VH-VL binders against MAM domain-containing protein 2 (MAMDC2). Designs and how they scored, part 21

Target 1, 162 residues: MAM domain-containing protein 2 (MAMDC2), of Homo sapiens (Human) (q7z304r168to329)
Amino acid sequence: IECDFEENHLCGFVNRWNPNVNWFVGGGSIRNVHSILPQDHTFKSELGHYMYVDSVYVKHFQEVAQLISPLTTAPMAGCLSFYYQIQQGNDNVFSLYTRDVAGLYEEIWKADRPGNAAWNLAEVEFSAPYPMEVIFEVAFNGPKGGYVALDDISFSPVHCQN
Short names: E, the ipSAE of ESMFold2; O, the ipSAE of OpenDDE; V2, 0.75 times the mean of E and O plus 0.25 times the DockQ between their complexes.

## First folded at step 10 (VH-VL; framework fv_trastuzumab)

Design m5 (from k1 with heavy chain G55E, light chain V33L A34N; at its last look DockQ between E and O 0.36; V2 from the best seeds 0.00; counts 0 for: pae E 9.7 > 2)
Fold by OpenDDE, look of step 10:
Parts: structure tokens; sequence; C-alpha cells
Structure m5 (fold): chain C 162 residues (1-162), chain A 122 residues (1-122), chain B 107 residues (1-107)
């Protein structure tokens, strides 16, 4: 699950293709012509990478962009942390879900509003007693959703402190 | 020429109701958010609500939530603010404004109506 | 809610003066900050958007800048038509909030 998105394999994370809204790799030489994207959190440089969703191509509201992790391979419980950034807080919902092989889908985190425009640290209690995947979801309720960026996912086998 | 014209203001008793209108012209109404912003006499500006008419998406300030309803008739290029359970503190000039959201993600009120006065008094 | 603290509440100045108005956001709002001018009995008029972008048709003597959560509106040389009340406004999240306003009066 841990990932800084600096490797081409993206730690096995995959975007669920949606004709209207998708997760993309940001940073490096990639330039977004419709928004001013942030610097990555890992290296604080233009060469670093992160994942992002941009609402600029959203045609239908309530559609969701999903970034899906590989299935966990061993029981784990602790604190899942990641950095995220929301360009504008009006028209987006950023959430984290778990999904097991049986299809059980559960929301375990949702971004608070109003958010900070800078990189925010999220700490989420996470338990995976059996194989499951985590899903980062971004939904847009209107055209003013801006972008949502995600970087530096980490896990600690201790409870979250904050 | 972009133009917004408010109407419907007047004197109303506490607990009463009033419906404001914002007639828009000079632009594709359904492509924009329309916001209501009010200003109490001698006071500053307070955002009230917005609507994105093409999708019916709305948001409200907590101060008016449950009492005010923003709506729009795209066939008339008109936004409305239905105000119920009016209170003295709702007394204000009510402006409607075009809420522009550019491709870079910046948002601002680039055009305003001249406002309509709502007075809530016994 | 995001609070916008604007200062000063009022100032007196003369034609030709350099005028500076400040607005501080209670959190990082990036550059989602706009400046408006309002004259008595009139609707607000957009001057600056995105912290530093001059709205079309607005004189170049108006400028905006950002430093973190601090935003500044500057009138390089005050003109007679610039005596008015100025407001900052954050557009980062709803509810959109305005500063308290700054009345620029004739000295």
Amino acid sequence: as target 1 above (162 residues)
Amino acid sequence: EVQLVESGGGLVQPGGSLRLSCAASGFTFSDYYIDWVRQAPGKGLEWVAYIYSSEGYTRYADSVKGRFTISADTSKNTAYLQMNSLRAEDTAVYYCARDYYDRSGWEYFDYWGQGTLVTVSS
Amino acid sequence: DIQMTQSPSSLSASVGDRVTITCRASQDISSYLNWYQQKPGKAPKLLIYAASSLQSGVPSRFSGSRSGTDFTLTISSLQPEDFATYYCQQSYDTPYTFGQGTKVEIK
C-alpha cells in the first residue's frame, strides 16, 4: 500500500478508467494546461510525481474517479497515512474506501471541509484482516471541483496518534 | 453586454416571505453559477447562496439554510431567492452576481446587479 | 468557515497617495482571493482576482499581491474616483467570506 508514486509501476495502483474523470500521474515534465498543479510532496521539486484528478473534463457530476491499490497480502492493522491537496473545496468529495474480495465496500475516511490548500496529512485507522484493497475516490458535484492530488502513502502498525 | 437585474425587494414583517428575482442577459445563463450576496445597511458583504442552473447544484450560507431557497428558470435566464421565515437580521440589499469560474480554476464575481432592498421590520 | 481579516477599517488619503490595504486569511486559500471596490449606493466592482490578476478594464494603478495567507491591494497613485470601500473575498470554499471592508476617504 505504501507508495510515493515515484516509480513507473506506481506500486501497483491502478486507475479505474472512466470516460470523464480519471487519476493521472502528475509532476515531472507533465504540464496541465487547465490548472496549476502542485509540486510533489516527496521531493518538493518539479521532477517529483504524484497522483491527481482534475475536474476540467468532468461532464457528468456525481461520477467518481477511483485509484485502486493492490490487494493486501498479509493481515495488517494500524495507521494509514497519506498527503493530499484540494485545489478548491466547493465541488468535490475526496474519500478513502476499502473493498474486499467479496465486494464489501466501506468508507473509512473523508476529507474535511474546509480543507487547507497546501498538502494535508491524513491519518486513517486501517484494518485488513484479510485481503482487501484501498480505493481513493474523488467525486465532483459541480464544475468548480478543481484538482485533488495524492502523494506519499505510508502505513504504520500502530494506531494513529492524531 | 452582461447584465443582471434584481427585483422583488420590499418591506416585509418578521416571519414573512419574499421572493427575489435576478434577470440575467448577455451571456449563456446555464453555463455560470449565479450567487446571491447581501449587504446590511452600513455593513459589509455576506455571501448567501449560489446555484448552477444546468445541474441544479446549490449551496447556502448557514445563516439562511432551511429558510432560503435558490432556484433558477433557464428558459427565462432568471435566478430566484425564495426567502421564508424572514428575520430582522435579513434586512439588506440583496445582490445577484455572476460567479465566474475560469479554466485555471479561479473564481470571482465579475458582474453584479445593482441590488434590491429587503427590509424586515414590524 | 474561513475568516478574512481586513485592515485597516478606514483610512484617509490624498490624491496621488500610495494606498495599501491588507487582508489575512485564517487558513491557506492559495490565491483564491479577490478584491472589490464599492461606491455608495452601488454594487461592488471586481478589481483583482486570483490574488494578483487585474480584471479587464481596471486601471493599472491597482495591483494585488500574496504572501502566504496575507494579501495586499495597492493603489499606486490614488485618483479622485478611487475614494470608495474595498473588500477582499476568498473563493476557496463556501461559505465565501469577505473582509470587513476598508473605507478610503478623502483626507
Scores: ipSAE 0.494, ipTM 0.850, lowest interface PAE 1.6, mean pLDDT 93
Fold by ESMFold2, look of step 10:
Structure m5 (fold): chain C 162 residues (1-162), chain A 122 residues (1-122), chain B 107 residues (1-107)
Amino acid sequence: as target 1 above (162 residues)
Amino acid sequence: EVQLVESGGGLVQPGGSLRLSCAASGFTFSDYYIDWVRQAPGKGLEWVAYIYSSEGYTRYADSVKGRFTISADTSKNTAYLQMNSLRAEDTAVYYCARDYYDRSGWEYFDYWGQGTLVTVSS
Amino acid sequence: DIQMTQSPSSLSASVGDRVTITCRASQDISSYLNWYQQKPGKAPKLLIYAASSLQSGVPSRFSGSRSGTDFTLTISSLQPEDFATYYCQQSYDTPYTFGQGTKVEIK
């Protein structure tokens, strides 16, 4: 479930399809992106890659964009970490869920504030005693909410250093 | 083509209230943010507030938060600025502007009204 | 809040002159910088958005550029209709803020 999104690799992550909002690859040599986006965390240049969603296409309050991991293949417990950035603007909700094979969702993290221009580190206690998906979700609140960017997802088998 | 017309300005004593209107035409009102921007006599521009007219999402400058309320009536293509507890420093020409937030995430004020003068004086 | 500092406060120029106006942001704002023109008794008019993109209908003698937190509006050959006050405005974060303005006058 670890991914730095470089070389156009999504590491098995997929969008739940939505006609208006989906996660896209940002950064790198891709020109004419829909929004002005930050430099990626891994290379700290506009040539590096990350995933992002943008509120510019949002038409309804209830629209969400979901980036979904592959199912876990072995029991694991520890700390899931990632870097994120939320552009200042109208409030978007950026959350992390787990979903088991029965379809039961559990919120395991939610961003406390919109963030700043720098990448923020999130460390989330994660437990997957049976196959689970990890879901990065942005719930949009209008088209002026800006973007959410995500990079450098990693896992450590020890508790988070909170 | 695109037109914004402010109204409701006037002379008010400190502590008083006024309600400004911004009547819009020539575009799909529900697709845009409407901003209020003010300019004190002989001074520069100051952003006041915005609203996303169809959903009612709002943000305010700190100088007016708690005193001013922006609202919209999409059936009338009109935004409003309710100004309460007015102070002398609120004296300005108040413009409404169409806030274009494009698909690349850029935003800018592409059309402006003519402005309406608010004078707060004892 | 993000402060925008314009310079100069005013300048005097002749028709045909090259004019440059500078706007400095108090922090990194990427390219979230717009330029407006305002004539006396009139509302502002958008010239440049995204630091360097010309608004539709704006003559190509206007251009914008960015270097870090420094932004420049350039008028390559000043015309009679260009005598006005110019404002920069950041759209990076609320409250959106404007520079103090630069008045361009006939020399």
Scores: ipSAE 0.007, ipTM 0.535, lowest interface PAE 9.7, mean pLDDT 80
ESMFold2 (binder alone), look of step 10: mean pLDDT 93; pTM 0.952

Design m6 (from c14 with heavy chain T58I, light chain S30Y V33L A34N; at its last look DockQ between E and O 0.04; V2 from the best seeds 0.00; counts 0 for: pae E 9.8 > 2, placed apart)
Fold by OpenDDE, look of step 10:
Structure m6 (fold): chain C 162 residues (1-162), chain A 122 residues (1-122), chain B 107 residues (1-107)
Amino acid sequence: as target 1 above (162 residues)
Amino acid sequence: EVQLVESGGGLVQPGGSLRLSCAASGFTFSDYYIDWVRQAPGKGLEWVAYIYSSGGYIRYADSVKGRFTISADTSKNTAYLQMNSLRAEDTAVYYCARDYYESSGWEYFDYWGQGTLVTVSS
Amino acid sequence: DIQMTQSPSSLSASVGDRVTITCRASQDIYSYLNWYQQKPGKAPKLLIYAASSLQSGVPSRFSGSRSGTDFTLTISSLQPEDFATYYCQQSYDTPYTFGQGTKVEIK
């Protein structure tokens, strides 16, 4: 489940295809002509990569973009951490869900800070005693929701400190 | 009352095969991991494999990979250990144990069967 | 693999004695450490989990502690039924590994 998004396989993460809004690979030589996107968190340079969603592609309100992890392959419990940026703050909702093979969908985290141009660290208590996916979800509530960026997912088998 | 009962042990020649069973009762089988742990005569304990009873998570010790297969049948509340290509060093009492995985991450074997003896000898 | 070094391999004690068994992990396993008791011809029995949590039904004379990678099982006052072999076990990562065992014999 750990991922810095620097390899082509993206650690098995997949974007759920949406006609209007999707997760994309940012960074490297990729440039968005409509938005000023951040530098990746890993290398702090234009050469690094991350995942992002941009509201410039949103056609309707309440559209949702989902980035889905592979199923966990071993039991795990501890602190799941990742870095994220939210531009324009209140015009989008950034959440983290788990989904098991039975289809149980549970929100385990939601961004609650206003957007800024800095990478923010999220630390989430996470438990997967049986196979499940984690889903990074972005929902847009307006036409100027800006971008949401995600990078450097990691896991530690201890409880979150904060 | 939680109970685990192993069966299927016996004498087998090197290269032979044997299938062990672990019959569980007194709890919701499908919600738990079941592990096999073995103990050679006069020796310590060695973890062999685990399975989430409803499927999805399986792990083996390197010493048995490719030779042993763990499985579970929730309709029978029974876990199995298919042992192929048996070796003398596989001789041991084989225990099945309920492997409880807490939300906190703590994992332990809180209930064990009585064990079944497997002897591999020519 | 994570190595669990248990000591001593055996000890002799009398009823009423304070008994201490130690186990050292080859790496940081946090508190993912369990203790079991095994009597001859019987299956192991869980005593302590998460390094220091007493399993339900286990007498309070049993306790566990952690200091870094060092773990200790203590029997405050040994009882006749406590003569047995004890094992530590790490549950931090597969393969799960056990200590070599400590046989507590009557003096």
Scores: ipSAE 0.033, ipTM 0.703, lowest interface PAE 3.0, mean pLDDT 91
Fold by ESMFold2, look of step 10:
Structure m6 (fold): chain C 162 residues (1-162), chain A 122 residues (1-122), chain B 107 residues (1-107)
Amino acid sequence: as target 1 above (162 residues)
Amino acid sequence: EVQLVESGGGLVQPGGSLRLSCAASGFTFSDYYIDWVRQAPGKGLEWVAYIYSSGGYIRYADSVKGRFTISADTSKNTAYLQMNSLRAEDTAVYYCARDYYESSGWEYFDYWGQGTLVTVSS
Amino acid sequence: DIQMTQSPSSLSASVGDRVTITCRASQDIYSYLNWYQQKPGKAPKLLIYAASSLQSGVPSRFSGSRSGTDFTLTISSLQPEDFATYYCQQSYDTPYTFGQGTKVEIK
């Protein structure tokens, strides 16, 4: 479930199909965006890549975009960490869920109030005693909601330090 | 044919209230933001507020926050500006405008109504 | 709030003149700048969006450009119908703000 999004297979992460809003690969250049997107966290340059979703494609109130990990392949427990950015002043909601093979969802993290226009570290206690997916979800309230960006997902088998 | 028609302007005393309407036609109202922009006599343009027509996202200029309330009724294709605690400095022509959000991310006011005059005077 | 400083406040010009109007943002707004034309007693009309993109139906004598936080509207050959007041407007962040306006008058 670890990914820096620098490879074309996206580490097995996929969108849940949605006709209007999906996560995209960002970085390399800035083109045709509502807001100026951040530099990549992994390389901290214009050439690096990350995943993002922008409200520009929202057609309906509270549309959601979901980025879904592969199923876990072994029991695991520890700290899931990732870097994210939410455009300041937006009313979108960025959350992390787990989903088991029976389709049961559990929210394990939700972003605090929007912070600075910089990358923020999230550290989330994560337990997968059975095969589970990790789901990054953004809910938008309209097309002026800005963006959410995500990079550098990693896992450590020890409890979160912070 | 995109059309926006303001109504509800008039003369009010300081401290009074007035409700403006912006009737929209010729486009899918629920897909757009509607903005109010005002212009005091002999002065420039001042943005007042916007609403996503489905009612989920609203912003106000600081000069009107707490006194004005923007709303929309998608069943009537109409946006409203409820103006309370009116002051002399609120005297202006009030325009409503369609806030076009281009698929490439650019944003601008592509259609405007004719405006409705609000005069706040003792 | 982002301040938009427009200059000049007014100018006099003759038909056929080249006219330039400038607008400066108090912070970086990238290309999130629009230009509007307003004639007396009328609503504003969009001319330019995204700093340099010409709105449909606007004559090609109008053009816009950006250098950092400085933006320019140019009318290459002024026509009688171009005597009006021009406004820049930033669409980068709320509250959206307009320049003070530039009145273009007949000389």
Scores: ipSAE 0.007, ipTM 0.571, lowest interface PAE 9.8, mean pLDDT 81
ESMFold2 (binder alone), look of step 10: mean pLDDT 93; pTM 0.952

## First folded at step 11 (VH-VL; framework fv_trastuzumab)

Design n1 (from m2 with light chain V33L A34N; at its last look DockQ between E and O 0.25; V2 from the best seeds 0.00; counts 0 for: pae E 4.4 > 2)
Fold by OpenDDE, look of step 11:
Structure n1 (fold): chain C 162 residues (1-162), chain A 122 residues (1-122), chain B 107 residues (1-107)
Amino acid sequence: as target 1 above (162 residues)
Amino acid sequence: EVQLVESGGGLVQPGGSLRLSCAASGFTFSDYYIDWVRQAPGKGLEWVAYIYSSEGYTRYADSVKGRFTISADTSKNTAYLQMNSLRAEDTAVYYCARDYYESSGWEYFDYWGQGTLVTVSS
Amino acid sequence: DIQMTQSPSSLSASVGDRVTITCRASQDISSYLNWYQQKPGKAPKLLIYAASSLQSGVPSRFSGSRSGTDFTLTISSLQPEDFATYYCQQSYDEPYTFGQGTKVEIK
């Protein structure tokens, strides 16, 4: 589950295919001066990488972009942390879900509103007693929902501090 | 050439109704938000409402909620503003504008109509 | 709602002058800030979008900049056709709000 998105394999994270809205790899090149997309959190560099979804590609409202982790391979419980930012997040909902092999889908975190263009730390109590996926989901209410960026997912086998 | 042409303005009594039209041409109407922005005589600009016609999604300024209805006929490339329960403070030139939204969220009104005057007076 | 405080409300200048107009947002709006020019009896015209991007067809004497929540429109050398009222507008959140306007008059 841990991932800084700096490797080509993206730690095995994949999109649920959507014809319009998907998570993309951000960064890796010189930043356009007119771009509002962030620098990556890992290196604070234009050449670093992160994941992002841009609502401009939304064609139908209530569309959802899902970034899905590989299945966990061992029981684990503790604090799942990640950095995120939401630009113009009034018409999007950023949530974290778990989904097991039986298809049980559970929301375990939702971003507070309003969002901002700074990297925010999320800490989520996470338990995976059996194989399950972690799903970063952004739901859009139109193409004006801004962008959501995600970086530096980590896990600690202790409870979250907050 | 992108064009927006407003019509339907006029004199109306308080409590009356009026429907404005915004005829659009020169672009794919359904790919854009269309906004209404008004300007009271000698005053600044006030955003009124917008519609994303492909989804029928609308938003309104609080000052007009419950009284104004924005709509669109994509077959005619026309947006409408139905104004009910009009008040003196609704007196303004009403502009329709193409509301362009691009990658990373930049949004601006790049084309405007010439405006149509609505006067609410007894 | 996001308030856009524009200043000055009016200014007098001569052809060739450097003109600066400022807008301050009541909160962080990133660079979701546009500038428009309006002449009497005409609709507003987009000059700058995304705080500093020049709209196609707009003369290069117009420029925009951002510093935090402060935004500036600059006309490097005022031309006769530039006497008009200018408005800033935030597109960060609905309701979209405009500055009060700045009337640039001939001295």
Scores: ipSAE 0.357, ipTM 0.811, lowest interface PAE 1.9, mean pLDDT 93
Fold by ESMFold2, look of step 11:
Structure n1 (fold): chain C 162 residues (1-162), chain A 122 residues (1-122), chain B 107 residues (1-107)
Amino acid sequence: as target 1 above (162 residues)
Amino acid sequence: EVQLVESGGGLVQPGGSLRLSCAASGFTFSDYYIDWVRQAPGKGLEWVAYIYSSEGYTRYADSVKGRFTISADTSKNTAYLQMNSLRAEDTAVYYCARDYYESSGWEYFDYWGQGTLVTVSS
Amino acid sequence: DIQMTQSPSSLSASVGDRVTITCRASQDISSYLNWYQQKPGKAPKLLIYAASSLQSGVPSRFSGSRSGTDFTLTISSLQPEDFATYYCQQSYDEPYTFGQGTKVEIK
C-alpha cells in the first residue's frame, strides 16, 4: 500500500466515482490554473508528483472524494504513514477510513486542523487482520475548501511513535 | 466607491440583545463575504463572524457561537449581526468588512466600515 | 488557535526614519498574512496581503516580507501620515487572529 505517486498506475489506488470531485495527479508538467498547488513531497520540486483534491470543481457542498487502496493480501499491523497538505483550515475535512470485504467502514484518522502549511506527516496505527481497503477521503462543506494534497504513503510493521 | 456603514450599536444591559446592520454599496454584494470584526476600547482586533450571502454560508468565532447570528438580505445589500445574551466582554466597536476570498486561497479584508459602538453594562 | 505575536508593542520615530515591525505566527501559515493600518478613531485599512503584496493605492514605501513564521512590515521612509497602529492578521485557519498591534508614535 506504499506509494509515492511517481508512476502511472497510482500503486493500485483508484477513485470512487464522483461526477464533480475526484483525486487527481498533481505536479510535474500538469498545471492547475484555478489554484496554487504545492511542490511535491517526494522530490520537493514542481516536477515531482502527488495526489490532490481541489474544491474549485465542487458543485454541491458535502461532496466527497475518495482515493481507495487495493485490498490488503496478508495480515498486517503497524504504522501507516503519509504526508499531506491542507491549503487552508476552512471548509474541508480530510479523513482516513478502512473498509472490510463486508463493507464496514471505520474512521482511523482525521485531520483535526490543517497543521503547518508545509507538508505534514501523519502516522496512524493500522491493523488489517483480514483483507481491507484504506480510503483517503476529503469532504468539502463550503466555498472556502481549497485543496488537500497527499504523498509518500508508507507502512511499517513497527508501532507508531506518535 | 465601496462603502460599508454599520448601525444599531448602543447601550444594553448584560443578557440583553442588539441587532447590528452593515449596509453595503459600490460592489456586487453576492460576490463577497461580509465579516464582523470587533475592537474592545483600547484593545486589538478580534474576528467575530462571516457570511457568504449568495449561499447563506456562515461561520463564527467560538467566543460568540450560539449567542450571535449573522444573516444577510441580498435585496438590500445588507448584512446583520443579531447579538443575544450579551456580556460585558462583548463591549466593543463592531466593524463590518468586505472579505475578499480568491479561489487561490488568499483572503483579506480590503474595505471596512467606520464601526458602531456596543456597550454592555449595568 | 494560531497566535500572532507582534513586536515591538510601540515605537517612537521621526519623519524619514526606516521603521520595521515584526509579526511571528505560532505555526507555519505559509504567506497567509495581512497587514492593516489603523489611525486613531478610524477603521483599519489594508496595506499588505499575502505577506508581501501591496494593496492598490498604498504607497510603495510600505513593504512586507516573510521568513518562515516571521513576517516583517517595513516603512522605508516614515511620513507624517504613517503615525498609526499596525496589525498583522493570519488568514490560514479559523478563527482568523490578529497581532496585538504596534503603535508608531512621533519622536
Scores: ipSAE 0.200, ipTM 0.717, lowest interface PAE 4.4, mean pLDDT 84
ESMFold2 (binder alone), look of step 11: mean pLDDT 93; pTM 0.941

Design n2 (from n1 with heavy chain S104R; at its last look DockQ between E and O 0.18; V2 from the best seeds 0.00; counts 0 for: pae E 7.8 > 2, placed apart)
Fold by ESMFold2, look of step 11:
Structure n2 (fold): chain C 162 residues (1-162), chain A 122 residues (1-122), chain B 107 residues (1-107)
Amino acid sequence: as target 1 above (162 residues)
Amino acid sequence: EVQLVESGGGLVQPGGSLRLSCAASGFTFSDYYIDWVRQAPGKGLEWVAYIYSSEGYTRYADSVKGRFTISADTSKNTAYLQMNSLRAEDTAVYYCARDYYESRGWEYFDYWGQGTLVTVSS
Amino acid sequence: DIQMTQSPSSLSASVGDRVTITCRASQDISSYLNWYQQKPGKAPKLLIYAASSLQSGVPSRFSGSRSGTDFTLTISSLQPEDFATYYCQQSYDEPYTFGQGTKVEIK
């Protein structure tokens, strides 16, 4: 469940395709003609890579973008860590869910709105006693939703320090 | 070439109604916000309302809320400002502007129409 | 609402002068500040966005800067075509408010 999104691969994460809103790869030599996105966390440059959801291309606001991990293969418990960035003053919701094979969907984390535009560390207690997916979800509540960026997902079997 | 052309201004009595039009060309109308900004004679600029035309999402300044309605017809690339219960304080040149929004939150009015004068007087 | 206070309300200057116009926000707005130029009888024209980014086609003698909630528009060497009224505008939160304007006149 670990990924820095470098070397042009997603570490098994997949975007759930949606006609209106999706996660994309940002950074590196990939340039957005209509929007300028921040530097990635891993390299702190335009040459590094991250995942993002951008409201600029969203036409309908009933749907959410989902970035979905591979199913867990063995029981695990510990601390799921990642860096994220939310443009302040924008109308979006960034959340983390788990989903089991029966489709049971549970929110385990939701982003706060920090007062700056920096990359922020999230540390989330994570337990997967049976196979499940981790889902990073972005919803926009209006047309001026900004963006959400995600980088450097990691897992430790040690509980979060807070 | 990006163009915005306002029309529908004129003289109207207090309590009357008027509808302004903003005809747009040279860009994909549904991709942008269209704003109305007004300027009373000899005064500064005041934002009035905007519409995100592809979804019809709208916002209004408190000074006009409940009296003005912004709308759009995407088949005609035209935004409208329906102004009801007009007051002397609404006398101004009304501009429409293209509102360019970037994902980092940068937002600015990059193209403006020529303006149309609305005079509310008895 | 976020109030934008411009200073001065007017100024008189000669061609070649360095001109500065200040805009103060009533709260922190980060760099979400634009500058517009308006000539008599014409619509406003965007000069600067994001506090300091120069719009395409705008001469390099125009520049913008930020210090906290104070924003400055500078014209390094005033030209005849620069006599106009200048407005700042915050784009941090709705409603998108403008400063009251600064008229730059021929001395």
Scores: ipSAE 0.014, ipTM 0.571, lowest interface PAE 7.8, mean pLDDT 81
Fold by OpenDDE, look of step 11:
Parts: structure tokens; C-alpha cells; sequence
Structure n2 (fold): chain C 162 residues (1-162), chain A 122 residues (1-122), chain B 107 residues (1-107)
């Protein structure tokens, strides 16, 4: 589950197929001065990488982009942390779900509103007593969805400190 | 030439109603947000509401929620602001503005109407 | 809501002066910041969008810059027609909010 998105394999994270809205790899090149996209959190450089979904590709409201982790392979419980930032946050909902092999979804985190354009740290109590996926989901509920960026996912087998 | 022309302002008593119009021309109306921004006499600017007419999507400032309704008639290239339960603090020049939202999210009011004065007084 | 703290409230300057107006956002709004000019009895006019992009038709003596949550409008050489009130406005999130305004007056 831990991932800084700096390797080509993206730690096994994959998109749920969507004809319009998907998570993409950001960074890796010199930024245009007019670009709203962030620098990566890992290296704080233009060449670092992160994941992002951009509303520019949205065709219909309520479209959803899902970034899905590999299944956990051992029981685990603790604090799942990641960095994120939201632009134009009023028309998107950024959430974290778990999904087990039976297909049961559970929302375990949702970004606060309004968002902050800086990188924000999320700390989420996470328990996976049996194999399950974590799913980073962005839902676009209006015409001004902006973008959501995600970077530096980590896990600690202790409770979150918040 | 892009033009926005407000109308419908006037004197109204507290608790009264008024409907403002914003007639737009010179651009594809449905491709833009239309916003209302007001300015109390001698004061600064306050965003009121916007409409994205192609989707019927609207947003309001908390100060006017439940009292004001923004709407649009795309066939007339006109936006409206129905103001009900008017209060003294609603007294202001009301501007409509073309709200351009770029593909990556930059947003600004690039064209404004001349404004229409709404005075709420007993 | 996002607060935009604009300063100064007013300033006096002469033709040819360099004028600087500042706006601070209560949070990181990236570059979602616009500047407007308003003259008495007239509607606001867009000068700068996206913190530093000059609107078409606006003289090059106007410029905008960003440093974190601090934004600056600069008039490199004040002209007679520049005496007006200036407003910053964040477009990062609703409700869109404006600075309190800065009145640039003749010294």
C-alpha cells in the first residue's frame, strides 16, 4: 500500500476504467509557469511524481475516478497516511474507501471542505483483517471540479496520533 | 462585442421582492458562468451567486441563500436574480458579470454590466 | 470562507510613482487571484487574472505577482487614469471573496 509513485509500477495501483476521468501520473517534467498542477511531495521538485485527477476531462457530473491499490496480503491495522491537495474543492469529493473480496465498500475517510491548495496530510485509521483494497476516489459533482493530487502513501502499525 | 446590461433595480420596502435581469450579447451565453456581484454604497464588492446555464448549476452566498434565486433563459441570453424577503442590507448596486472558467480552473470576471441599483428602505 | 486581507486601504501617489498593493489570502489559494480596477460610478474592470496574467487590453505598467499567500499588484508608473479603487478577488473556492479595496488617490 505504501507508495511514493516514483517508480513505473506505481506500486501496483491501477485505475478503475473510466472513459473520461482517470488518475494520471503527474510531474516528471519542467512545469509551465501557467500550470496549476503541483510539484510532487516526495522530492518537492518538478521531476518528482504524484497521482492526480483533473476535472478538465470530466464530461458529465457525478463522474468518479478511482485509484485502486493491490489487495493486502497480510492482516494489518494501524495508521494509513497520505498527502493530498485539492484545487477548486467545492465541486469534487475526495474519499478513501476499502473494498473486500466480497465487494463491500466502506468509506473510511473524506477530505474536509473547503480544501487547501497546499499539500495536506491525511491520517486514517485503517484495518484490514483480511485481504482488501484501498480506493482513492474523486467524484465530480459540479462544473468546477478542479484537480485532486495524491502522493506519499505510508502505513504505520500504530494508531494515528490525531 | 461582449455586453452585459442589468435592469430591474429600484426602490423596494423591506420584505419586498424584486427581479433583476442581465441581458448578455456578443458571446455564447451557455459557455460561461454568469455571476451577480453587489456593492453596497461606499463599500466593497460581494459575490452573490452564479449560474452555469448549460447545466442549470447554481451557487449562492450564504447571505442570500433561501431568499435569492438565480436563473437563466438561454433562448434570451438573459440571467435573472429573483430577490425575495429583501432586507436593508441588500441595498447595493448589483452587477452581473461574465465568469470565465478556464479548462484548468483559472476563473475571473472579464466583463461586467453597468450595474443596477437596488434600494431597500421603508 | 477564504478571507482576503488587502492593504493599504488607501494611498496617495503622484503621476509617475511606483504603486504597490498587497492582498493576503487566509489560506493557500494557489494562483486563483484576480485584480480589478474600479472608478467612481463604474463597474469593476479586470486587470490581472491567475495572479500574474495581464488581461488583454490592459497596459503593461500593471503587473501581478504571488509569493505563497501574498499577492501584489504593481503599477510601475502611475498614470492619471490609474487613480481608482483596486480590488483583489480569490477564485479558488466559493464564496468568492474580495479584498476590502485600495483607493489610489492623487497626492
Amino acid sequence: as target 1 above (162 residues)
Amino acid sequence: EVQLVESGGGLVQPGGSLRLSCAASGFTFSDYYIDWVRQAPGKGLEWVAYIYSSEGYTRYADSVKGRFTISADTSKNTAYLQMNSLRAEDTAVYYCARDYYESRGWEYFDYWGQGTLVTVSS
Amino acid sequence: DIQMTQSPSSLSASVGDRVTITCRASQDISSYLNWYQQKPGKAPKLLIYAASSLQSGVPSRFSGSRSGTDFTLTISSLQPEDFATYYCQQSYDEPYTFGQGTKVEIK
Scores: ipSAE 0.440, ipTM 0.835, lowest interface PAE 1.6, mean pLDDT 93
ESMFold2 (binder alone), look of step 11: mean pLDDT 93; pTM 0.942

